# Miniprotein binders against q53ft3: the designs that were tried, part 127

Target 1, 195 residues: q53ft3
Amino acid sequence: MFGCLVAGRLVQTAAQQVAEDKFVFDLPDYESINHVVVFMLGTIPFPEGMGGSVYFSYPDSNGMPVWQLLGFVTNGKPSAIFKISGLKSGEGSQHPFGAMNIVRTPSVAQIGISVELLDSMAQQTPVGNAAVSSVDSFTQFTQKMLDNFYNFASSFAVSQAQMTPSPSEMFIPANVVLKWYENFQRRLAQNPLFW
Below, E stands for the ipSAE of ESMFold2; O stands for the ipSAE of OpenDDE; V2 stands for 0.75 times the mean of E and O plus 0.25 times the DockQ between their complexes.

## First folded at step 14 (miniprotein)

Design y38f
Fold by ESMFold2-Fast, scan of step 14:
Order: C-alpha cells, then structure tokens, then sequence
Structure y38f (fold): chain B 195 residues (1-195), chain A 83 residues (1-83)
C-alpha cells in the first residue's frame, strides 16, 4: 500500500507489516540520508475517515529505537516528503509502536506507518521542521536529483577533437543526455507523480 | 508487400528492445515504478508485433517476439518478487 523513496537508492514498495495497522521500511546507512518520500501506491485507498501517521526511528547509543512523528499521508494527500537530517539527535515522542520498542541494528533506521483515525491524527504534533509538506517540495527534491545526475554526466563530456581512439570504449553524445534531461523535466512539470 | 510488413515488425521489435533496455536503466537508477511503466509499454508493443508476425507466418519474427516477451515477463516477475 505504501512506497518509500530515498535519493540514489532503489524505491521500496514492500513494507514489512508488523501489525494489522502498522507497516515498516528499513533504512540502512541512514546517516547519509537527508530526505525521505513516503507515498501511497494508489492501488488500495485508506478506509473512509482514516489516514497514515508517519514515524521515523533511529537507534540511540544503546541500540534502542527512538521514534519521532514526522507527519501524515491521507487519500487527499497521498505523498509527503520529510527532512530527517538533524532529527537523529532528537528526543523520542509518544508513538503507537511502543510495544515493539526493541533493540535493532545500529546502522539501520526505520520509517513506520500507523493507520489511524483522521480525528486522532489532527490532535498530534509532528517534530518541528520534519515535514516538507507539498507537491512543490517533492518536485524540488526530484529536480535536485535530476540536476545532480545531469551535472555528473556532463562533467565527463569531451569534444571529438580531444577523443583518444579506444575500440572498447562506448561514448554517448552530450546532446543525447541533455535531450533526455529536458524531456524528463517537461514530464515532471506536467505531472510530478508521472511514474 | 510481405517484405514491407516484415520490416515494420522488425522496427517494432527494435523499439521493444530499446524500451526493455530503458527499463533496466531506470531500475539501476532506483526508479522501480518507472521501470515497470517501460516494461508495460514494451510488453504491449511486443504482443502486437507477435500477433502481426503470426498472421503473416514469419517464423523468425515470431520466435524473436516470443523471446522478448519472455525476457520482459521474467524481469517483471523478479521486480514483483523483490517488492
């Protein structure tokens, strides 16, 4: 029902179901992560009056999980981007994963999703500065990823006059990379969730 | 002519191959949903090419289309099992 996306990593679409109403994604090497996108796959909507509370958990110095509320996803707002850089030193919050508060792998953080009543969610306060709350934020995040890729690829461009003859090397014209980048930006502008 | 229709099928199968390679590339870049979209497009095009090749009795193109369909199905199954 849910997906989790981190820049430069394979998207996760198979959350571990730990209870009827609770789902978890593992985030290995979490200290290199700045932003996480959580989204609904669009196949099964939440039941009427319900939504998902999104939590982040990292291991403390003793390996004990520290859970923090990041924000929410709903049928009306099925994706959210969260900034997790800086939260790794925060205090734990009240959370529905209390019974599952056990020692975990020191290098692995988790995203937890708890299916809850919308009225209950409205009464909860996410940790400050975690939620980056709009499709604009998702578009900006995706654009930054595309810019990073394009800049990286373009840094290897050489003119034909500077090419060394090498029968085993493959080359892609810089114009092909630029055309792909421009096409992808156009598609993103038309529909930020086109994939 | 039959030769002109055969060439259209060959061009379609070439486009299937390109879409399949693009799907693998998107998978490497971490975009599983976009990879699946490319695989779905490749699958539909390959199925149409197979139908046309069967109508014309072009054995070589039938076999090529079936091989591409199998590769697409295998990759889609591997993605499904990993999700």
Amino acid sequence: as target 1 above (195 residues)
Amino acid sequence: SVEELAEEIREALERVQIKYEMAKRWLELGDVEFALRYLQRAYRLAKKALEKAQELGLTELIEEAQELIQQIEELMEKIRESQ
Scores: ipSAE 0.000, ipTM 0.082, lowest interface PAE 16.1, mean pLDDT 72

Design y38g
Fold by ESMFold2-Fast, scan of step 14:
Structure y38g (fold): chain B 195 residues (1-195), chain A 83 residues (1-83)
Amino acid sequence: as target 1 above (195 residues)
Amino acid sequence: SVEELAEEIREALERVQIKYEMAKRWLELGDVEFALRWLQRAYRLAKKALEKAQELGLTELIEEAQELIQQIEELMEKIRESQ
């Protein structure tokens, strides 16, 4: 139902379902991540009155997960960009040379999506500096990338004749999405201004 | 106290309805296995809500929980027979 994108990494479209209404994406080497895009795949809308609350989790000093609300995705706003670089407390430590002497096992952060009632979501308050990126060009680029992803993938939706097990459902071949993503990454590497 | 617990039960029953709708959505998509997983979780939550409602003697919530359980069981049976 969901996708997760980090610049310079392969897009993830297969979330791990950890509860009936909760999904997670793993973010290895999260210390190098500044922004994350979360989006809905085009084939499965939320039921009426429902949406997804987006959370970010990282291990604290004791190795326990700390979850923070980043924002929301809904049928009306199926994608969102979040800045996570400012949410990791303890980095830039009290000790001026602490970063130079830190020997760490690579940690894995997570993006969590909780399917909730829209009325419940309206009562929640996201972390103040997470939701809106101040980088206009990056935000526009990300929106264009998502538009390109949806348009390209959706152009390969097949008729029910090719989906005998579920005649009313649309499917998009995974290899087509992968080819698009690889081509997009290659073009970005050649021309950073391309989009 | 009792009013707070009644509100917890109502919220649980709302979540049961959500899980039931998710199950129907997965059935429309042809994924019977995922639909059954949603139904089973809806069923467990509905049973827990029913037990709490019965402990508190909340007749209206008992009836609502029983109706949802019946609905879930009927869909599970329909799925079983169609396979």
Scores: ipSAE 0.000, ipTM 0.194, lowest interface PAE 17.4, mean pLDDT 70

Design y40a
Fold by ESMFold2-Fast, scan of step 14:
Order: structure tokens, then sequence, then C-alpha cells
Structure y40a (fold): chain B 195 residues (1-195), chain A 83 residues (1-83)
């Protein structure tokens, strides 16, 4: 249902479903991440009156996850760019004299998406300075996502002779993916806010 | 703080690199006009990042910004030569 893109990394489109209404992406080596894009894949919309609350979680000094609300994605705003550099573990731990950290902090953060009622989402307050609304920034990350997604998807292409019949798996012809990719690129160039 | 300003510059340079990579991709797809638009935006952002890095004396970021600017200029010149 969802994708997650970090600049310079392969796009993630396979979220781990941890509850009926909750999905998670792992962000390894999160200390090197400045921005994260969260987006809907566009194949299945949210039910009427529903949306997705986007959370960021990093391990604190005790190794316990701390969840922070970054913002929202909805059918009307199916993608959002978040700045997480200011929310990284240890940034608020600066002391006037500086100190070597003796305790090793885990290096994996998470993006969580909770499917919630729009009315409930309207009552929540995201962490300040996390959302990025720049059209130019949105275009850049969307183009990077598009290229990474196409390259990733096409890496799984197999000929009919290599296919193993499976009743639980669905396949999409590579030609359909290519047509979508080309159409999306064309539209993005003409109007970066079309999606 | 200097650390916060350095982080802003790193983020700007990351965005410059994204624009540069996307410009190369659009050029490969034959959209020269959009590639040039991305390169011009990358150039302006890189120049601002360089200026800030120089003001703060951040040698590594100065070098990174100068390298990205050179790559952008070289690609823009190649595009110009081929038209």
Amino acid sequence: as target 1 above (195 residues)
Amino acid sequence: SVEELAEEIREALERVQIKYEMAKRWLELGDVEFALRLLRRAYRLAKKALEKAQELGLTELIEEAQELIQQIEELMEKIRESQ
C-alpha cells in the first residue's frame, strides 16, 4: 500500500504489517538520513474517511523505541516529505563540554504508518519542522523514487519459461510497468504536483 | 550553532546531488529541457551552499560543493556543445 524512499537508497515498497492498521519500514544506518519520503502506491486508496498517520521511531539511550508523529498521508495528499535529521538520536544530548558516548546506540530507526480516522488525525499535532512542503524538493524525491522503483521492479523480471506456477502470487507484465513509468515521468515533468 | 548550520549545508548538497542524478536520467530519456532546468536549480543551490560553507570555514563541505558545481558545469557545457 505504501512506499518509503531515502535519497540515494533503493525504494522500499514492502512494509511489514504489524497490526491490522499498522505498517512499518526499517531505516538502517539512520544517522546518515536527512529526509524520508512516504507515499501511497496509488493502487488501493484509503477507505472513505480514513488516512495514514506517519511516525518516526529511533532507539533512545536505553535502546527503547521513541515514536514521534511526523505528519499524514491521505487520498488527497498521497505523498509527504519529512526532515528527520533534527529528530535523530543523540542530537538533543549535546553538552557544553562535549562528551564521548560510552553506550552504543542501535543504528536502525523505523517509519510507522497507522491507518486512522481523518477526524482523529485532525486532533493530533505533528513534531514541528518535520514536514517539507517545497515543490522543488517534492519533485526531486519523486523522480528519485520513480527511477529506483522501476529499477527495483525490473530486477525481478522473469521470462515465461522461468515462471513457477503459484496460486498465491500475482504477476504484472513488464510492459505494463514500463508504460506506467513513462507516463508518470511525462506527467511529473509537466506538473510536479499532479500526484 | 555551527553544527546545525553545517547540517543544513549537508542537506542542501544532498538535494543538489539528487537533482544532478535526475538531470542525467532525464537527459538519457531525451528530455533535454527538463534536464537543464534541474541542472540550473542544482547550480543555484550548490552556489548558495558553497557560500555558506566558506563563511563558516567548513573545508570538507567547501570541497564537496566545489566538486558538485564543477560536475554540473561540465554537464551543462556538454549539453550546450551538443546543441
Scores: ipSAE 0.000, ipTM 0.107, lowest interface PAE 17.4, mean pLDDT 71

Design y40b
Fold by ESMFold2-Fast, scan of step 14:
Structure y40b (fold): chain B 195 residues (1-195), chain A 83 residues (1-83)
Amino acid sequence: as target 1 above (195 residues)
Amino acid sequence: SVEELAEEIREALERVQIKYEMAKRWLELGDVEFALRLLKRAYRLAKKALEKAQELGLTELIEEAQELIQQIEELMEKIRESQ
């Protein structure tokens, strides 16, 4: 349902479902992370009147998780960028992951998503004021990734006259890659939430 | 004491202000439904704070609560007109 992205790392799209309404992503080596992006995959919306509360957890000096509310995602705003650098250990907030207190590996943090009623979410205030940016920021990041991939892939293009038949190789015309790139960019520009 | 009750009211009004600012942000992001949920929460908190301030005769807190309620009502009306 959800995805989690950190610059320079592989995108995670397979959250661990730890309860009917709770999902978790692991963030190894979290001390090197400044920002995380949380987004909905767009296939299944939240039920009417519901959304997702986004939490960040890191191990304290005893290896116990300390959860903090970062912000929210909703059907109307299905992505958010959060700044996690500089979040200090607190005493631990009251949170819906309380029953899931487990000792974690040092330097591995977690993003937790709890599916909650919008009215319940409205009663909560994110700690650390960690919500930093909008869908526009995610769109800009995604566009740069698309540009980089297209430029890299097209640098290997060869003309048909230069091709040597090889049954073990698969070939994709450069024009097909260009059309995919243009279509994806167009859709992203028209609706940044289409992913 | 009156001072302790006044502090509770001030804290409530600070939470109202935070919810109001959150609502404006979520409205900017295009989520009208969640913005309205935040505004309704802020409205209820502000009304309770107003009632307590009135019971205690705390003029400054009454004025602050009334101003926040007006801002919330104006934003809700603006949202209604744009829908």
Scores: ipSAE 0.283, ipTM 0.735, lowest interface PAE 3.6, mean pLDDT 75
Fold by OpenDDE base, second read of step 15:
Structure y40b (fold): chain B 195 residues (1-195), chain A 83 residues (1-83)
Amino acid sequence: as target 1 above (195 residues)
Amino acid sequence: SVEELAEEIREALERVQIKYEMAKRWLELGDVEFALRLLKRAYRLAKKALEKAQELGLTELIEEAQELIQQIEELMEKIRESQ
């Protein structure tokens, strides 16, 4: 039902189902993790009126689990990116995993997904800006990347009259880059997750 | 040149439109906070564009900027009313 992705690591598609409505991924060496992607596999949707609350658990200085609500995934938002690097010093929140006997090792954090009513989820506040900050960071990165590329490419723009013949090189008209940029932005605006 | 400045304003307004549309999409996805941040950014960008357009007397761009600002404000108000 769920997948978990950490950059530079293999995707996890086999969550441990610890309850009928609760799923857990283990994240070894969590201290090196900045972002986690949680996504639906597309095999099983949430029941109508339900979604997933995504929690992060890390061991505190005493080895006790500290759970924090990161955000949500839903049928309408089947994937989300969460920044967890800044949460490692945060305070724990109420979590649905407290009664679960989850074996923890000191270096292993966990992502927990609790299937809950959408109405209940709407009343919950994620800790910090884990989800929002990640999305914002992504959007900012994307925009900066696009702008950077455009600026970079444009810096090489010359008129045909200014061109020096280089038979060994292929040239792309600047308007092609612009069109690509515009199309990409339009697609991004329509669906930020189109990629 | 005035034309170059006008193009910069157009580009800015395009970015405003993009952010506005993205905000709407993120609202559909349930991320109100992110949508609001986008709208605030769009708003600021649109206001700057409006000011520049006004300085240059670019009537069409002024109107476009004003329209976008209105759309942003309306959406932000709608969000506030829903919270």
Scores: ipSAE 0.013, ipTM 0.199, lowest interface PAE 8.6, mean pLDDT 81

Design y41a
Fold by ESMFold2-Fast, scan of step 14:
Structure y41a (fold): chain B 195 residues (1-195), chain A 83 residues (1-83)
Amino acid sequence: as target 1 above (195 residues)
Amino acid sequence: SVEELAEEIREALERVQIKYEMAKRWLELGDVEFALRLLQKAYRLAKKALEKAQELGLTELIEEAQELIQQIEELMEKIRESQ
């Protein structure tokens, strides 16, 4: 019913069903993960009045799972992106000796999806609401980022008439892409809505 | 000089063509909103180029700009009708 995507990894589409209404994806080497995308496969919708609550679990210092609510997926919003890099305990922000902590920690986290009543879900508050993006928010962000990227890059593009003739191909200099990335990151840090 | 201004217009029309081709590619990928934004930007740039070419009496560039504007309008109308 669900899929899970991490940049640079194979997409997972076979969640382990652990109960009638509960599904789990394993995330090995989770310390290297910044964002996770959770989505519905589109073949089977949720029953009317139901949706999915998305949870993230990492092992604590004793190896016990710590579950946190990240957000929701529904028939109306069938995918969402979550930032998990800041949610892990021992990040040093609340621990003055974070740099001295060299304890071994299990490297496997989990994404859990619980099928719940929409009314129940509406009463819950996800951890880090500001770091959670619905598919709409992710799509808007990506479209604005791509719009900014392609407008910037295309303004520096050399026409095919000015390059080696190749009517089926278009090229842009790699350094223009790098310039855009640096400019975008700098401006985004000052004003996230600048594009 | 007129030749320097003509080169600026040619560069602008090349950017219009690039945006038009990019818009077609994004339509193929299913991103209608992004494609429309590219077409709107191409349209504005082409209209500016047409105005400058008309002011300078550059008939070839006027014709090229008009042709590109027509192509952009036709694609935008086709997208609107498919909505």
Scores: ipSAE 0.000, ipTM 0.085, lowest interface PAE 15.7, mean pLDDT 70

Design y41b (at its last look DockQ between E and O 0.03; V2 from the best seeds 0.00; counts 0 for: pae O 12.6 > 1.5, placed apart)
Fold by OpenDDE base, look of step 15:
Structure y41b (fold): chain B 195 residues (1-195), chain A 83 residues (1-83)
Amino acid sequence: as target 1 above (195 residues)
Amino acid sequence: SVEELAEEIREALERVQIKYEMAKRWLELGDVEFALRLLQYAYRLAKKALEKAQELGLTELIEEAQELIQQIEELMEKIRESQ
């Protein structure tokens, strides 16, 4: 349902589901990360009236997780770019992830997505410095991320004849990925701040 | 207090209802797996709420919990039959 992309790194398309409505991506070596893109894969939309609250979690000096609300992803805003470099010394906020016994290495942060009601999301206040404000920078970054994702995904493309049965894995047709990419680019072109 | 505990149970049942409705919406979207996960969680939550309500003798909450459990079970069964 969700993807997470860090520039220069492999795209993450498999979130760890930590609860029925909560998903987590691990971000190793998070201190080197400036921006993260969270996006919907486009396979399954949010139910009507629902979206995703996106949180960032990093270990504090004591190794305890500090959670911060970055922003939101919705059907109308299926992707978002967040600057996390400036958040690494911020104060924690309320978050729905509770005391997750996630074996955390000190160098690993997390992106958490909580599926929530849009009305509830509207009442939440993201950290102010997480949103990328520059339209041009956002557009460029997003385009690069999209290209990176597409290139990454396409590198794994195999014909049906080449597919090896793997019951534990789900496969997405390449044309679906392409369609998503084209749709995303179109939306980006129409409004770089469609998110 | 019993009143505080009752409120906790009410809140739990509200969450159950929300998850149940969410599951229905996910079914409409074709994500049966996710819907089932929500229903399973809702079921467990409802059962726990029911147990607490029973311990406290809260008749209205017992009935509400039982109704939600029944609804969840019915929907889960419908899903299983459709597969």
Scores: ipSAE 0.000, ipTM 0.178, lowest interface PAE 12.6, mean pLDDT 81
Fold by ESMFold2-Fast, scan of step 14:
Formats: C-alpha cells, sequence, structure tokens
Structure y41b (fold): chain B 195 residues (1-195), chain A 83 residues (1-83)
C-alpha cells in the first residue's frame, strides 16, 4: 500500500506487514540518511475516516527500538517528506562528553506506518520539525529525488547486480514503480505542494 | 491549587494553538478533511479550557480561550462556505 524512498537508493514498495494495521520499512545504514519520503502507491485508498501515522525508529544503545511520530499521510495528502537527520540518537547529542561517550554499532532503523482513525491522528503531535514544509525546501528536495530516481531508472546494468542488502527478499513488479513515477510527475505538475 | 489548575489550562490553550496552526497548514496543502478534524479537536479542547477558566474566574485565560474559539469557528465557517 505504501512506498518509502531515500535519495540515492532503490525505492521500497514492499513493506513488512506486522499487524493488520501496521507496516514497516527497514532503513539499513540509516546514519547516512537525511530525508525519507513516505507515500501511498495509489492502488488502494485508506478506508473512510482513516489515515496513516508515520513513525521513525532507531535502536538505542541497548539495541531497543525508540519510536518517534514524524507525521501523517492521508487520502488527501498521500505523500510526505521527513527530515530524520536531527532525530538520530548520535546526532545533536547534549551529552557532556559528546563523541567520547557515543559508542555505536551501525544498525537498521525503521519507518513504521500505523493505519488510524483521523480523529485519533488529530490528537497526536509529531516531534519537532521532522516534516519538510517550506516551498523552497520542498522544491530542492523534490528535484534531488527526481534526479536520483532518473539516474537509477536509466541505469540498466544496476538491476542485474546485487543492490544494497535488504531484509526484504520480495519481488517488486516494475510497473508499480513506473505507475508511482507517472503519478508523482502528474501531481507535481498540477500542484507543487501536493507533498 | 488554583495556580496548578491555571497552568493546566494554559497548557491546554497552548495545545489548541498548535492544533490550529497544524489545521491551517493541512488546509493549505489541500487536505480539507484532516484540517477539519484538527479544528474539531482544537474546538473541543478550547471549549473545555474555557469552562475550567470560567469556573475559576480566571479572566485572562477566559479571554484567551474565547479568542481561540472565535478563530477556530471562523476558519471552520470558511471551510464550510468553500465547499
Amino acid sequence: as target 1 above (195 residues)
Amino acid sequence: SVEELAEEIREALERVQIKYEMAKRWLELGDVEFALRLLQYAYRLAKKALEKAQELGLTELIEEAQELIQQIEELMEKIRESQ
């Protein structure tokens, strides 16, 4: 139902369903990620009165997941861009010793999507400034994402080689990616703020 | 105490303001349905805060709550008229 996109990486369209109303995407090597795009594939809308709450999770020093609410996607706004660089546990630390005490092993973060009632979503407040909201920031990020996706789509040899290892071993139909790209282009042309 | 209850009311009104700004943002993005849900939540919270402020006779908080309720009602009416 959902897709997840990081600049310079293959788009993910096969979320792991962990409950009837909960979906997750794995983000390997998340320390290198500044922004994440979450979007609906456009094939199945949310049920009436429902939407999706988008969460970001990273492992704490003990390997336990820490979940933070980033924002929302709805039938009226089926995609969103989130800045996660400031939310990483090792970044912007106020710890007195800084880097001396930050001992980390590279690990996998997750994007979680929970299908919820719009009334329930309205009561929740996302963390800080995770959502990218200004027109300038949106335009710059969108152009960068389009450039990266174009480079990938035009690279015929890349699909034959083993790409970045993913927890998912599922096969993704090529036409789903094409449909997303066409829908993205059309909506961007109609309204640059559809994100 | 009255001061502790006044602080709870102030925190509620701050949350109302946050929801009102979120609603304007989502409305600007074209999601009228979610904007309306945000406004409805803000309205209920503001009304509850107003009732508490009136019970305690806290004039400043009564005025703040009434101002926020008016802003919410005005925006909801604009949404209604544009549909």
Scores: ipSAE 0.452, ipTM 0.826, lowest interface PAE 2.2, mean pLDDT 75
Fold by ESMFold2, look of step 15:
Structure y41b (fold): chain B 195 residues (1-195), chain A 83 residues (1-83)
Amino acid sequence: as target 1 above (195 residues)
Amino acid sequence: SVEELAEEIREALERVQIKYEMAKRWLELGDVEFALRLLQYAYRLAKKALEKAQELGLTELIEEAQELIQQIEELMEKIRESQ
């Protein structure tokens, strides 16, 4: 249902489902990560009236998880870029993962996605007001990259008649993400000052 | 104290402003549905802040709440007219 991308790393498309409505990606070596992209694969939308709250979790000095709300993804805006570099020593926030028995390696952070009602999401405020932050040139560039990825991947959508039949489902080829990443990296090599 | 209650009202109005700005950003991103839910929440929170400010006779906070409510109503109407 979801993907998670960190620059210079393989795209993760197989979230660990820790509850019916909760999904997790591991982020090894999280201290070296500045930005994370979270996106929907486009084949399984959120139910009507629902969306995804996206959290970042890292272990504190005692190894206890600290969860912070990064922002949201929705059917209307199915991908987002989050800056996490300033959050690795921040304070925890109210979050839905506290009752979970999630397996965690001590040096690994996590991205958590909780499927929730849009009305509940509207009452939540991301840390540092990231969702209302002014867009800088790096964020503008990265948002254009995300839009480019979505448009590129969507152009390769394959009907059920071209795959093993599943009458209610749409699929995309697995290599679309790789093609997008390679194209994006090629383009950025020409303009590193805007990255 | 009245001072403590006034600070709670100011914090609520700050949250209203945050939600209003979030709604504008989500409109720019093209998600009208979530933007409207943000505005609806901001509106309810601003109305509650206005009620508390009126009960305490805090004129400056009453005016701030009314201005925010007006901004929210205008944006919601603008969205409805463009749909």
Scores: ipSAE 0.665, ipTM 0.883, lowest interface PAE 1.0, mean pLDDT 78
ESMFold2 (binder alone), look of step 15: mean pLDDT 91; pTM 0.905

Design y41c
Fold by ESMFold2-Fast, scan of step 14:
Structure y41c (fold): chain B 195 residues (1-195), chain A 83 residues (1-83)
Amino acid sequence: as target 1 above (195 residues)
Amino acid sequence: SVEELAEEIREALERVQIKYEMAKRWLELGDVEFALRLLQQAYRLAKKALEKAQELGLTELIEEAQELIQQIEELMEKIRESQ
């Protein structure tokens, strides 16, 4: 149902199901992880009126889990990026995993996903410094990518008078590139996950 | 103490601000339903914080709560108009 991705690591798509509505991914060597992407696999949507609360857990000084709410995924926003590098404070939020006996390896953190009613999710507040939303990070990256591409492509623009006939070369009018850039940027601003 | 109750109200208003900002982001992503749920919860929290601030006569917190309630109401009305 879910996937978990860390840059430079094998993607995880086989979460451990610890209850009917609860799923866990192990994050070994979590000290080297800055960001984690959590996403829904395209095969099974959440039931109507439901979504997923995403939690992060690491072992405290006694090896006991400290759970913190990172944020949410829904059918309308099926992926999110979270910053975990600053979350080793030992402060736990209220969480649905407290009564579970989840087997742990020392030095392994976990991502937990709890399937909950949207109304229940709205009543919760994620930890502040973990809320590097996928909108902010992805939009910033995409805007930089768009700016770089447009600037690069435009640097090669020539007038018709400067073109020499060459059947082996394809030419695209610069205004077509500009129209693509403007349309894509407008779409991205309205819905960053539109593609 | 009054100072401890004031701090509790400030923390509640900070949670209201977080929910409001999250609602705007979810709205931009097209999840209107979840955005409205966040706004409704923010509204309830802000109103309760306002009531507590009024009971204690904390003018600054009363003003903060009223400003947040206005922002929430304006966004909810904007959403209603766009549907």
Scores: ipSAE 0.000, ipTM 0.417, lowest interface PAE 11.1, mean pLDDT 73

Design y41d
Fold by OpenDDE base, second read of step 15:
Structure y41d (fold): chain B 195 residues (1-195), chain A 83 residues (1-83)
Amino acid sequence: as target 1 above (195 residues)
Amino acid sequence: SVEELAEEIREALERVQIKYEMAKRWLELGDVEFALRLLQLAYRLAKKALEKAQELGLTELIEEAQELIQQIEELMEKIRESQ
C-alpha cells in the first residue's frame, strides 16, 4: 500500500503492518537523512473518507522514541516529501504508535503511517517545517538541479578551434544542452508535475 | 510554533527570490513569456508569504516580502513597457 524513499537508498515498498491501520518503515542511519518521500503504491487506495497521517520517530538522548507528525498522504495527494533533518532535536507529539510493540534500535528511525479519517486529520497540526510544499519544493529542487547541471556542463564547453580530436569520444553541442534546459524549464513552469 | 512558521515564510521567500532571478535570466535569453510566468508565480508566493508574516507580526520578514514584491512589480512593469 505504501512506499518510502530516501535519496541514495533503495525504495522501500514493504511496510511492516503493525496494526490493521498502521504501517511502519525502518530508516537505518537516520542521521544522514534529510528528506523522506512517502507515497502510495497505487495498488490499494484509502477507503472513502480516509487518509494517512505520516509520523516520524527517532530515538531521543535516552534511546526512547520521539514521534512527530510530519504530514499527510491521501488519495488526492498520494505522495509527499518531508524534511526530517531539522526534526532530530524536536519534541514529540501525540502519536498513534505509542502502544505498538515496535523493535527499535538507536540508529534506526521510523516512518509511521496511520490510516485515519480525513476529518480527524484536518484537526491535527504537523510539525511546521516537515512538510515540504510538494510542488514548490520540487520545483526549486528541480531548478537547482537544472542549474547545477547546466553550470557543470558549461564548464566543459570549448570552441571548435579549441577541441582536441578524440575519435573515440562523442560530443554533444552546447546548444543542444541549452535547448533541452529551456524546454525542460518551460514544461516545468507549465506543469511542475509534467513527469 | 511561531519560529516554525517563520521558517516556512523564509523558505517561501527564498523560492520567490529564485523565481525572480530565474525570470531575469529568461529575459536575457529572450523568453519574455516564460519570464512573466515566473514573475507571476513569484508574486503570488510573495503575497502569501507577506500575509502570513503580517499575521504573525514578523517585521523583518514583512519587509523582505515587501521588497521582493516591489522588485517583481518593477520588473513586470519594465517588461510591459518594453513590449
Scores: ipSAE 0.000, ipTM 0.179, lowest interface PAE 10.7, mean pLDDT 81
Fold by ESMFold2-Fast, scan of step 14:
Structure y41d (fold): chain B 195 residues (1-195), chain A 83 residues (1-83)
Amino acid sequence: as target 1 above (195 residues)
Amino acid sequence: SVEELAEEIREALERVQIKYEMAKRWLELGDVEFALRLLQLAYRLAKKALEKAQELGLTELIEEAQELIQQIEELMEKIRESQ
């Protein structure tokens, strides 16, 4: 029903269903994660009058999950970007002598999705700085992703003389990628919600 | 006691403001249904706050609640007209 994406990692599309209305994604090595994208796969919409509340959890010092509300996804807005860097346990530490000498054991954070009535979702207020649902923040994040994808794709560009023959391999001219990038950037600047 | 009740009303109006701003953002994102649910909640909370402010004769809070109710009603009407 849902997908979860972290930059530089394989997309997750197989959430663990832990209850009739609750789904979880595991986020290993969560200290390296700044943003998480949660989205609906488009195959099954929410029932009428319902949506999804998106939560983030990390284990506290006793190993118990601490859940925080990040925001929402709905049939009308089936994807959302969340900044979780300010919600990690390590981000709250202000001890000058603790940070670099702490050998942290690997911990797994989680993204939880709870299917709820829209009226119930409306009652709740997400934690500050978590939701990247404002147009400006979403535009900045999207622009950064566009830049990263373009730079990554361009890193594989080679001249025709440098190409190794491979019938099974497909190539796209760098100019096509640049044209797409410029058009997308132009449209994003005019209307961040065009896509 | 009156000051404690006045503080509850102020906190309620703060929540109304937050839900109103959330509704505008969700409307901008294209989710009219959720925006309307947020506005309906804001409306109910504002009406409750207005009733309590009137019972206590707190004129400043009465005026603030009435202004928020008007803004909510205007946005809800604008949404209805665009559908």
Scores: ipSAE 0.371, ipTM 0.795, lowest interface PAE 3.0, mean pLDDT 75

